# VH-VL binders against q08179r182to404, part 23

Target 1, 223 residues: q08179r182to404
Amino acid sequence: KLIEIRKKTSEFLHETLEESNLITYNTIENAEKKQKFLNFFRKLYSAKEGKIMTFQHDEISAIAQMFKNDSVLDNLSRPQLAAMSKFMSLRPFGNDNMLRYQIRSKLKDIMNDDKTIDYEGVESLSQEELYQACVSRGMKAYGVSKEDLVDNLKVWLELRLRQKIPSVLMVLSSTFTFGGLPKENYSKAFSPLAEKKETKSKYDDLLDLYYDGILQVLSSIPD
Below, E stands for the ipSAE of ESMFold2; O stands for the ipSAE of OpenDDE; V2 stands for 0.75 times the mean of E and O plus 0.25 times the DockQ between their complexes.

## First folded at step 6 (VH-VL; framework fv_prolgolimab)

Design d5 (at its last look DockQ between E and O 0.75; V2 from the best seeds 0.00; counts 0 for: pae E 2.2 > 2)
Fold by OpenDDE, look of step 6:
Structure d5 (fold): chain C 223 residues (1-223), chain A 119 residues (1-119), chain B 106 residues (1-106)
Amino acid sequence: as target 1 above (223 residues)
Amino acid sequence: QVQLVQSGGGLVQPGGSLRLSCAASGFTFSDYWMYWVRQVPGKGLEWVSAISDSGGRTYYADSVKGRFAISRVNAKNTMYLQMNSLRAEDTAVYYCAKEGWSYGYFDYWGQGTLVTVSS
Amino acid sequence: QPVLTQPLSVSVALGQTARITCGGNNIGSKSVHWYQQKPGQAPVLVIYDDSDRPSGIPERFSGSNSGNTATLTISRAQAGDEADYYCQVWDSSTHVFGTGTKLTVL
C-alpha cells in the first residue's frame, strides 16, 4: 500500500512539476552562472525536441546547486506540496504555508541528519535507522536489503554533501528514482553520459540513476 | 553582519581547566553547526571540535577526545569549549568558526583566543 | 588521514599572478576550500567548493581543483594579499588543513 501510494504520488508530482516555477532566474547573481543556466536549459529544451543530448554529472550538479530549498518550496503548488509531504511521510494539513513549513522543517532535519551520518558513518547505522533515513528521504526502503540501503544513503550523501545538491531537489529526484515510474521516452533523450567506466559498480549505477532523476526534475521546470 | 566574539582563555598549568566562549551575532545561530579550530603559534590550523545546530551531536578530534567538551546555548547565541586536563601541546590560539552555506568549510571565524598551558 | 601538501612559500611581484597549490591524493574528487590569514588575524574564507567566492572577496581570487592538485590563483597581486594561505577539505569525518603557504608580494 505504501509503495502504491508513493507511486501515485510520484506520478502526480511528475505531472505537476512541469507547471511549477522552481527557480527565479533573477536570483542568480553571477552573469556566468546565468549563462550556464540558460545554456543548460536550452540543451534540455533541445533534448525535449528529440535531439539526443548528453549531460554530464558535473553539469547537472552545477545547475542543481543554483536552486535553493526555500525558492523551490515557495514555487510549489498546493497539490505538489501535499504530494511531497506524503512522499516524505508527512501528514499534509493546513494551508500552503503550513505545508511549506512542515516540509522545510523536515528538510532541515534531514540536512542535519545527513551531517550526523557523515560524521558517524553510514555503516554505523542500524537497519532500522537506515530504513527510517531512506524513507524520510523518499527512497524505496521496504523490502530493500541493508546493503542496498547503505548504498542508497551513500549516494544520497555524495550528492547532497559532496555535490551540494539541494535537499529539496534530492527529495523530488527520489520520486523519479524510486517511484518506479516508467521512464517516459524523455529519459532516453537525457542520457547522462555514463562515464564509460568499464566496470560500473552498483554504487555507480545508483549514482547515475539519481542524476537521471535530478535531470528529470530540472527538465520539469517550465521554460 | 556575521560576528563571532570570543572570550576566555589565558595561562593555565598542566592539568588545569579553561572555558572558552564564542558569542554569535548577525545570523540565526541555531541553524548552523559550529566549530572550534586551533592554531599553534607559527604553525597550521587544526580542527578541534564540532557541534550540531541543536547541540545534540558533538564531535572531537582524537587529540582532545575525553578532555574537551563543546556545548552551545542557542537562546544565548553562544558556544563554549570546556577544556579539561590541559596539556602543553594544547597551547594554541583557539578559533570559533561558523559552518558555511554548504557543508564542510568555515565561512566566518572568531578573533581567536590564546590558550597557554605552561608550568 | 589525508595529508594536504602546500609549498612553504610563494613569491609574486606586484600586479602579477600568484598560484598556490594544494596537493592531495585524489583531491580532485573532494571539495577544496581556501583561507587567507594575515599576521595576528583570524583566517578568512576566500574560496569554497573549489572555485566559489564568498561575497566581499575580490574577483582576483579564483580556485580550481583537478586530479591531485587544487590551486588558488591570485591575479593582479596586491600588497594586501601578502598572507598565509591554507587549503582545507572534509575527509572521513575530519576537517583537514593544508600545511599553509606564505605568500610574499614583492
Scores: ipSAE 0.832, ipTM 0.940, lowest interface PAE 0.6, mean pLDDT 90
Fold by ESMFold2, look of step 6:
Structure d5 (fold): chain C 223 residues (1-223), chain A 119 residues (1-119), chain B 106 residues (1-106)
Amino acid sequence: as target 1 above (223 residues)
Amino acid sequence: QVQLVQSGGGLVQPGGSLRLSCAASGFTFSDYWMYWVRQVPGKGLEWVSAISDSGGRTYYADSVKGRFAISRVNAKNTMYLQMNSLRAEDTAVYYCAKEGWSYGYFDYWGQGTLVTVSS
Amino acid sequence: QPVLTQPLSVSVALGQTARITCGGNNIGSKSVHWYQQKPGQAPVLVIYDDSDRPSGIPERFSGSNSGNTATLTISRAQAGDEADYYCQVWDSSTHVFGTGTKLTVL
């Protein structure tokens, strides 16, 4: 059963991410980005020491963009690659390089589908098309209303296509939003524009949730 | 070095047809979406058409839907624009353009080819 | 439909800073890209994703985007910067270009 497989692989990835260096600081392309990286993680590690910190969506996006797909995949162990493959509804086989290729190929297919959906409009999708699009991206889709599926897919497109969050981070983030955020959450994402609204929309809440998932991935890496 | 070399173009009567070509080199052509953008002489830029990396999906500006057909042959590193039922308002310099390293912009452009639709 | 409004022309003294604006409803929520076009030539990308420079573009080209306005900034303007400049966004169904700005370096 897909739900149980995703739950188990999410738990494995959550428990093992702390052992992976998803990025090497010295490979960051310039001094300005290196400084943003240091400031962000200094703030984030303060939250881990019991001080609750909040992060703007733009801060999170800028840091997430530094985690290039190839670098992240190269730093994952064979069991982590297998778990990620299973979460993505792939059948893991072969050595590390074959698993990386399989994951990259699936992510390329999803990215092309994202572009197609963006050109055609999310609202143009049938119920079945919405269901399949959400399932393939690691979202809960069974028993979910059409309106909620649309909102989830719109948030995915915003993060992937406009905010340029790397595909591998998006999948890792999905493991946190699928399985639920940790109860001991010491960091929070927010949007200043959405916080000024009299009543936040379901879309705005969902966007915060997905950014919280990205924060969880980032907070799981070692200091 | 990325290069987009265009061919085709010229003078055609209203109602006529013409095919433009864009030959690519210096990158893995089959990994990128490709585009056509046009510019009326002395005026601004207007997006015309897009094609997915495999060629399986095509998109058009409303002004050209049903008349223009974008295609590609990845084995030849070449994209095409078939223009049918041409109108005077289609007169422009046509550029082919490559998808950027991020979504939503064009990082390399062809040299442009003039299409003139006049009796 | 969405209109990306640019001033028709901008003048800048040699060595000074030029600013070219691109106005649009809630453009700060979109990724803005900028192109330079010299007479008889194809456009050349100078800024993408609001503020990123392609390789080969001098650091004196920069960009910003917030609210209803995106801005291309050219510091230490040179004679060779004289050109038409276009902003561009992706607007769900089409790629939308700004109206264009002729930059004159005096």
Scores: ipSAE 0.557, ipTM 0.808, lowest interface PAE 2.2, mean pLDDT 86
ESMFold2 (binder alone), look of step 6: mean pLDDT 92; pTM 0.935

Design d6 (at its last look DockQ between E and O 0.79; V2 from the best seeds 0.75)
Fold by ESMFold2, look of step 6:
Structure d6 (fold): chain C 223 residues (1-223), chain A 119 residues (1-119), chain B 106 residues (1-106)
Amino acid sequence: as target 1 above (223 residues)
Amino acid sequence: QVQLVQSGGGLVQPGGSLRLSCAASGFTFSDYWMYWVRQVPGKGLEWVSAISDSGGRTYYADSVKGRFAISRVNAKNTMYLQMNSLRAEDTAVYYCAKEGYSYGYFDYWGQGTLVTVSS
Amino acid sequence: QPVLTQPLSVSVALGQTARITCGGNNIGSKSVHWYQQKPGQAPVLVIYDDSDRPSGIPERFSGSNSGNTATLTISRAQAGDEADYYCQVWDSNTHVFGTGTKLTVL
């Protein structure tokens, strides 16, 4: 079943990301962005040394934006591309370039659907449309209430459309939110605005969860 | 070298129709959503319409919904705005605009074409 | 019916720093974009996503966005910076433009 396939592919991706360079430092656009990259990863690796470090959502977003889709896809091995394809409910065929093309095509379809949903409103979707939208994005949807599906999709739209998190990184992050975060949590995302609220909404909690997933992807890469 | 070259426009009576064209070059036209934005002379900017990269989805400001139709022909690198049932308040300079490389902004604009609706 | 309020005009002495504001309820949670429009010309994007500068826009142009106010900053103002400036967001299923600011370089 879909759940089992996603658990298996998530586990494989989690185990093998440490062996992959998702970005080449020398290809980062300019010196200012290179310095932000270095500062962020120095902080991130310090957090792994046994103390919890917190990261603001906007600093995570700035680093995540550096992980361009084509760069990330070029740095994944064929087994990783196949696992990602299966996680996305694609049938992997052909060589590495064909797998990357299939993934890019699916992500383009999802991005156009994201824009369509944003123009029409998440609330305009039927239960079945919400289910398919969440499933196609790597979210748990079986047995999830309509209200929770709406909140999950709103978080996805915020991250993809406003925060501009690259699509490939979003899917990799979904493997951590779908398959579970690692037992040792050295890093935690937070929002200064949400921390000022007396009670956090489900939306705020989901945002934190997804940013934690992005942190897990970033912390899994070698330097 | 992105370029958007507009054509069409002119004087038309209330209730009349007009078709605007926007020819694109210097980028892969079929990869981007496209937009129309208008400006009453001496006034501010107002979004009018959007069309998806394939042309399968179209969206309109409430003020023009049901009267205007956006379309595109990707093989010709051209988009269009069909304006029907024109009103005096539709008098404006109309700009076509390209979506940026991410969502939410218009990175390149056409030169604009004036549409005047009056008797 | 979202509204982005800008001052009608801003004046700056040649070589000084100009600041143009864009006010909106909780605009800091939205991505703000800025356009320059010279008389008789189409708008030109000068800032996107609050603070990013497109290729070909000089570093003198910068942007910020927090709380209820986004700000376009033009340092070392030049005569050629004299133009109308508009902010813009995506909000409530529409693209919303600010009311526009005429920048005059003295």
Scores: ipSAE 0.614, ipTM 0.835, lowest interface PAE 1.8, mean pLDDT 86
Fold by OpenDDE, look of step 6:
Structure d6 (fold): chain C 223 residues (1-223), chain A 119 residues (1-119), chain B 106 residues (1-106)
Amino acid sequence: as target 1 above (223 residues)
Amino acid sequence: QVQLVQSGGGLVQPGGSLRLSCAASGFTFSDYWMYWVRQVPGKGLEWVSAISDSGGRTYYADSVKGRFAISRVNAKNTMYLQMNSLRAEDTAVYYCAKEGYSYGYFDYWGQGTLVTVSS
Amino acid sequence: QPVLTQPLSVSVALGQTARITCGGNNIGSKSVHWYQQKPGQAPVLVIYDDSDRPSGIPERFSGSNSGNTATLTISRAQAGDEADYYCQVWDSNTHVFGTGTKLTVL
């Protein structure tokens, strides 16, 4: 039931994110960053038009870093906020501001938890802790092995703490990554250049998958 | 403007104790992790301790574990470092530092407090 | 523990470009931060996340990181740039600082 709910929620978010302004272009202070931002989305647009465009992980990260949790949350619709709340195992209630507050609070908790886990090591977590950590971040956790949970969380920490991807985008990305949504035909157009590492580790695969999800989130931003 | 104002420190004998304070202003203190970094005169920088935003989690360099205690009172916008069982090698200028916008670096520093451990 | 190696000293003529390196095994995969410290003063963040510049830091300061070397570049060096510079990374559940470089402006 939870998996089904997450799937439905993921689908809903996917459908509605296209209508959301996740970032205000004018908030970008640096001209170079602005140009980079524009170029990235032009590239995304081209991909949507059927051109095969490849995106590197660093390129995705650079753009993702331009987003802020608050800005993204402020631009989500009520249904999106509600869906996100459910995906984060929150009980959506109240007005839009209340939902935003709840989500923001949860994101703050996750952010602090990420730092804590980074200091203590992912391997130090119990299975239950790993489970809860993954669930709170919108990851698939039920029926997942401890090893896979650890890997998932490591990827999360890499993206969140090392690549500095905003937590709000990470959670939204999780909806694409773990929601089991059929990769719409657009996913082929957005193939991150998988570094042709001859031997892709399971970790690398997960990393790629997450970047794909991030790219999907970014692609949902209206032109 | 972000400000970190330190107090405490001074001269102490080996085995003695000192308490350092760091008063923060210009930002929401309770939203940020805080840190202590020390510097032996004429030498480099060494991370000493970290404390989470709520103060619920604390971390220490191996060199000070069991002897130092970091704490904070968010209502007072103040962080502390209790230093016990001080050793000569603890002689340094101690800096309080604020976590940056992103993780892993220090964007603002206190003015530093000299701690001298000598017989 | 990872060791970040910096040159002991770097000299630059006034108005010229100074480059301070920070060496570490696979440092390019990490975020490198740089601090300026003048005598008797606290460190000041000048570069974070390899190449980002805090508000108030002149554009003359730039950073790069690739492979095994991070570099702090100070263009159009001024007398006021004379200081010790430290690189720093997060690694192995700890904060690691470089050995420090004394920059002299001639």
Scores: ipSAE 0.856, ipTM 0.950, lowest interface PAE 0.5, mean pLDDT 90
ESMFold2 (binder alone), look of step 6: mean pLDDT 92; pTM 0.935

## First folded at step 8 (VH-VL; framework fv_prolgolimab)

Design e1 (at its last look DockQ between E and O 0.71; V2 from the best seeds 0.79)
Fold by ESMFold2, look of step 8:
Structure e1 (fold): chain C 223 residues (1-223), chain A 119 residues (1-119), chain B 106 residues (1-106)
Amino acid sequence: as target 1 above (223 residues)
Amino acid sequence: QVQLVQSGGGLVQPGGSLRLSCAASGFTFSDYWMYWVRQVPGKGLEWVSTISDSGGRTYYADSVKGRFAISRVNAKNTMYLQMNSLRAEDTAVYYCAKEGYSYGYFDYWGQGTLVTVSS
Amino acid sequence: QPVLTQPLSVSVALGQTARITCGGNNIGSKNVHWYQQKPGQAPVLVIYDDSDRPSGIPERFSGSNSGNTATLTISRAQAGDEADYYCQVWDSSTHVFGTGTKLTVL
């Protein structure tokens, strides 16, 4: 039931993101950030034209941070807000502002839970607590080992709490990791430090996957 | 403009108790996690305690666990630190501090309250 | 208990650039924050998340963080910059402050 809802809402969001401007270039804080934005998207558009491009995690994070929650939510249509709400297991109702409030309130609850988990330690969670934490964040949790749930939650905490990826982008990227990355993928994320390791850990592979999801959201922005 | 106004403090004998208060204004107090940080005169800063926005979660430095209790009353925009079983090493200036825009730092601080523990 | 090591003091000539370091094992994987404290006053946040400035902090304050060292840089040093400076991180359920650096403007 939950899986079906998430598949439907993910598909709708994927189809309609190209029709939305998630950020207004002229509202970016300063000239330095505007230049980073331009350089990143010029490189990204080159990748869409069939060239193989790779992006470091740091450069993806810097661009993702520009997509503030309120700015992104203001640029989503009511059907997109409703789909996002359903993906997050909320019941959509009311006008656009009420939907935005519901989403912001849920994201605040998840952020408070993230902070709590970080203070107490991921390893302190029971199996049921791990399951609920992963489900509430848009992760596949049914039939997943405890070890994998822990690793996924640790990657979420890294992205949300240290890398400061905006919550709305985290949810949008979850629709890609939940529903699968595109068949045609000429852009990839990587970490120089992880590439130096003799064998990449499961955590490093998951981090790459989550960054690929963020990259897919960014790739869906209109030219 | 964000303002944190502290009250309480003073001279207390070892083993005694004291309650510090931090009154907040200029922001939605109930949206933010709050902190206590102390500084021994002439020395560095030490985190003491954290309280979640609802007050449902509290955390303490090892040096004060079991002796100090952080609390808040969101309807009054006020946070408290109940200090029990005070020791000489608890002598410090105590600051209340507000959670920043993002996780892990303190963007606004109260004026500080001196607590002296001596016989 | 992790320690963030700062030099005890740093001196800078008026108008020159001061650099205050904060050392810790793999501190580059953490977000570093910086506070200025003048005598008899509460700390004031000057840099957060390695390199971001709060509103009202002049552009001449900047920060960086890589490897085992974070650095607070104060360009065009002014007499009013004379203060104690502390770095701080969140580390495994504990907020950790650096040992503190007294900046003297000559």
Scores: ipSAE 0.758, ipTM 0.903, lowest interface PAE 0.9, mean pLDDT 86
Fold by OpenDDE, look of step 8:
Structure e1 (fold): chain C 223 residues (1-223), chain A 119 residues (1-119), chain B 106 residues (1-106)
Amino acid sequence: as target 1 above (223 residues)
Amino acid sequence: QVQLVQSGGGLVQPGGSLRLSCAASGFTFSDYWMYWVRQVPGKGLEWVSTISDSGGRTYYADSVKGRFAISRVNAKNTMYLQMNSLRAEDTAVYYCAKEGYSYGYFDYWGQGTLVTVSS
Amino acid sequence: QPVLTQPLSVSVALGQTARITCGGNNIGSKNVHWYQQKPGQAPVLVIYDDSDRPSGIPERFSGSNSGNTATLTISRAQAGDEADYYCQVWDSSTHVFGTGTKLTVL
């Protein structure tokens, strides 16, 4: 049931996310960052127009870091908020502000939990704890091995705590990664450049997958 | 403006105890993890302890584990460091520090409190 | 635990550029933060997340991090820049500081 709900909510979010104004360009204070932002999205739109564009992880991270949880949430529609809530295993109720509050609260909890896990080590978590941690973050957890859960959570922590990707974007990204990225959704037009590692680990693959998800989220932002 | 004002400390004999306080203002104290960092005079910085936003999680450097206790009262915007079984090597200036907007660094520091452990 | 190695001292002429290095194994994969500490004062954050600058810190301060070395660059050095500088990283379960560098402005 949870998987079905997540799939449906994921699909809904994907369909409607492009209608959302996730970022107010004017909120970016730094001129250099603004330029970087503009360049990135120009590149992204070029890709949408059919030009083959590649994005590096650091490039994606840099742009993602410009987003704020509150700003993103403030620009989501009620249906999107509801969907996101469901995706995060919340029970959506109340008005839009209540939904935002619930999501914000949950994100805060996750953020603190991330720090806790980082201090204590992902490996210290029980399978159940890992499962819950992954579920709360919108990751596929059912039927996933403990090892894979650990890897997923490690990637999450890397992106969230090291790369400073906003948690809202991470959760939204998870909607794209949930169930695996369908080959069909890979627009050949834009792909993150995997860091040229001679040997790709499973971890690296997951990392790439998340960056792809993040890129997709960013690509859904309307002009 | 973010301010961290420290109090406590002083001279204590080995085996003694001290309690440090850090009063926070200028930000939502309850939303941030807080830290203690110490510095031996003329030496470098050493992380001592971490406390989560709610105080539910605490972490310590190996050097102080079992002897020091970090706590906080969010309603009072105050963090504490209870130092027990003090040793000569604990002699240092102790700083309270605030977590930055992002994770892993300290954006604001208290003025420091000298703790001297000597017979 | 990673050891962060800094030069003991760096000298720079007034108006020139100072570079303080922080060495560590694969430090480029970590976020490096820098603190300035003047005598008798608490540390002040001058760079975070490798290259980001807190509000109030002059543009003369910049940071970079790659490979095994992070670098704090202070352009157009001023007398007031004379201080101890510490790099810092978060390593799972521990905050690690560099050994510190005394910057002298000549």
Scores: ipSAE 0.864, ipTM 0.954, lowest interface PAE 0.5, mean pLDDT 91
ESMFold2 (binder alone), look of step 8: mean pLDDT 93; pTM 0.943

Design e2 (at its last look DockQ between E and O 0.75; V2 from the best seeds 0.76)
Fold by OpenDDE, look of step 8:
Structure e2 (fold): chain C 223 residues (1-223), chain A 119 residues (1-119), chain B 106 residues (1-106)
Amino acid sequence: as target 1 above (223 residues)
Amino acid sequence: QVQLVQSGGGLVQPGGSLRLSCAASGFTFSDYWMYWVRQVPGKGLEWVSTISDSGGRTYYADSVKGRFAISRVNAKNTMYLQMNSLRAEDTAVYYCAKEGYSYGYFDYWGQGTLVTVSS
Amino acid sequence: QPVLTQPLSVSVALGQTARITCGGNNIGSKQVHWYQQKPGQAPVLVIYDDSDRPSGIPERFSGSNSGNTATLTISRAQAGDEADYYCQVWDSSTHVFGTGTKLTVL
């Protein structure tokens, strides 16, 4: 039931996310960052036009870091907020502000939890704790092995705490990764360029998957 | 403006106890993790302790585990460091520090408090 | 635990560019932060997340991090830049500081 709900929610968010203004360009204070932002999205739009474009992880991270949770939430529609709430296993109720508040509160909790887990180690968590942690972050958790949950959470922590990806983008990204590792080589017009590691670990694959998700979220930002 | 004002410290004999305080202003204290960092005079910086925003989680350097206790009262915008069983090697200037906007660094520091442990 | 190695001292002529390095195994994969500490004062954050500059810090201060070395660059060095500088990283369970570098402005 939860899986179905998340799938539907994910689909809805994907369909409507492009209608959302996730970031205000003018909120970027640094001129260099603004230029970087523009260049990135120019590249992204070129990709949408059918040009084959590759994005490095650091490039994606740099742009993602320019987003703020509050700004993103402020620009989501009510249905999107409701969907996001459900995806985060919240019970959406009230007006738009209430929904935003609930989501913001949850994100705050997750943030603190991330720090806690980081201090204590992912391996210190029980399977149930891992499950709940993954679920709260929008990750697929049902039927997933403890090892995989650990890897997922490690990737999350890497992106969230090390790469400083905003949690709202992480959750939204999770909607793209919820189905797991894509079995089929989706000929995507744009793809993250994984660091040329001779040997890719499962962790690396998950990392790539998440960056792909983030890129998808960023690609949904309207012109 | 963010301000961290420290108090406490002083001279204490080995085995003694001291309590440091850090009063915060200029930001929503309850939203941030807080830290203690110490510095032996003429030496480098050493992380001592961390406390979560709500105070529900605390972490310590191995060197102070079991002896020091970090706490906070958010209603008072104040963080504390209870130092028990003090040793000569604990002699240092202690700084309270605020978590930055992002994770893993300290964006504001208190003025420091000297703790001297000597017989 | 990672050890962050800094030169003991760096000298720079007034108006010239100073570079302070922070070495660590695969430090490029971590976020490096830099603090300035003047005698008798508390540390002041001058760079965070490798290259970001806090409000109030002059543009003369910049940071980079790649491979095994992070670098704090101080362009157009001023007398007031004379201080100790510390790099710092978060390492999963602890905060690690560099050994510190004394910058002298000649």
Scores: ipSAE 0.864, ipTM 0.954, lowest interface PAE 0.5, mean pLDDT 91
Fold by ESMFold2, look of step 8:
Structure e2 (fold): chain C 223 residues (1-223), chain A 119 residues (1-119), chain B 106 residues (1-106)
Amino acid sequence: as target 1 above (223 residues)
Amino acid sequence: QVQLVQSGGGLVQPGGSLRLSCAASGFTFSDYWMYWVRQVPGKGLEWVSTISDSGGRTYYADSVKGRFAISRVNAKNTMYLQMNSLRAEDTAVYYCAKEGYSYGYFDYWGQGTLVTVSS
Amino acid sequence: QPVLTQPLSVSVALGQTARITCGGNNIGSKQVHWYQQKPGQAPVLVIYDDSDRPSGIPERFSGSNSGNTATLTISRAQAGDEADYYCQVWDSSTHVFGTGTKLTVL
């Protein structure tokens, strides 16, 4: 069953990401970007139980954009590539380069579907189309109301199409949002605009959750 | 070198038809969504139509919906705009444009083709 | 529907800094792109995603976007910078262009 496969592959990726170097500091070609990288990770690694660090969504997005798809895929081991493929409902086979190609091809299909949905409106999707769109993106969809599936997909479109979060990072962060965030989490994402509201919407809460997932992927870097 | 070469413009009477062509080279045409954008002489730019990389999805501005049809033949690296039931308001320079490497902008443009609709 | 408002014209002295604004309700939540168009030519992309430069565009071109205003900045203006400039966003079901600004280098 798909849920059980995703839970197993998410657990494997969670355990192995903490020992992976998804990007090397030397691959950051811009001196200004290097400084942003250093400042961000200095703050991130200072987090501890009595010193919770908070990050604005824009701050997280700027760092996440540095993790280009090809660089991230090149730094994943074959077992990690196979686990990512299985999470995405692909049949992993062939050498490392074939696995990377298959993952890129699936991500391209999802991106084209994202653009189609953006042109037509999320609300125009049928129940079945909405279910399949959420499932294909690594979201929990079984037993979820149509209205909540709409909000999930809108958050995905915002992150992928507007915030330009790299597709590979989106999938990796989905493993954290699907499988649950670690209990000991000393970093938290927030939006100043959403914090002005008396009661945050379901959309705002979900956006924070996805950014927390991205933070978890970033916090797994040993540098 | 990315190149978009347009053809097919001209003068037509109201109610007439024209087909514009956009021949692409210097990139893998079948990987990209493509666009038509027009510019009324002396005025600004207006999006007209979008076509997906496979050609399976097409979208139109309200001003041209039902009258214009965008298409592509990926084996020929060519995109088309069939314009029917033309009106004086359709008089413009028409540009084809290529999707950039990310969503929402146009990184390369054709040279433009003038379409004039007058009695 | 949505309108992106630009000033009709902006003048700048040679070597000075030009700023061209693009106004829209909550435009800071959108990604803004900028095009240069010289007389008789097709538009050329000069800034995308608010502040990124395509290859071949001089560092003198920069962009910013917050609140209700996006700004294209051209430092050390040159005679060759004289052109019309258009901002553009994607807004759900449409691509929206600004009204256009004629930049004159004095």
Scores: ipSAE 0.673, ipTM 0.866, lowest interface PAE 1.4, mean pLDDT 86
ESMFold2 (binder alone), look of step 8: mean pLDDT 93; pTM 0.946

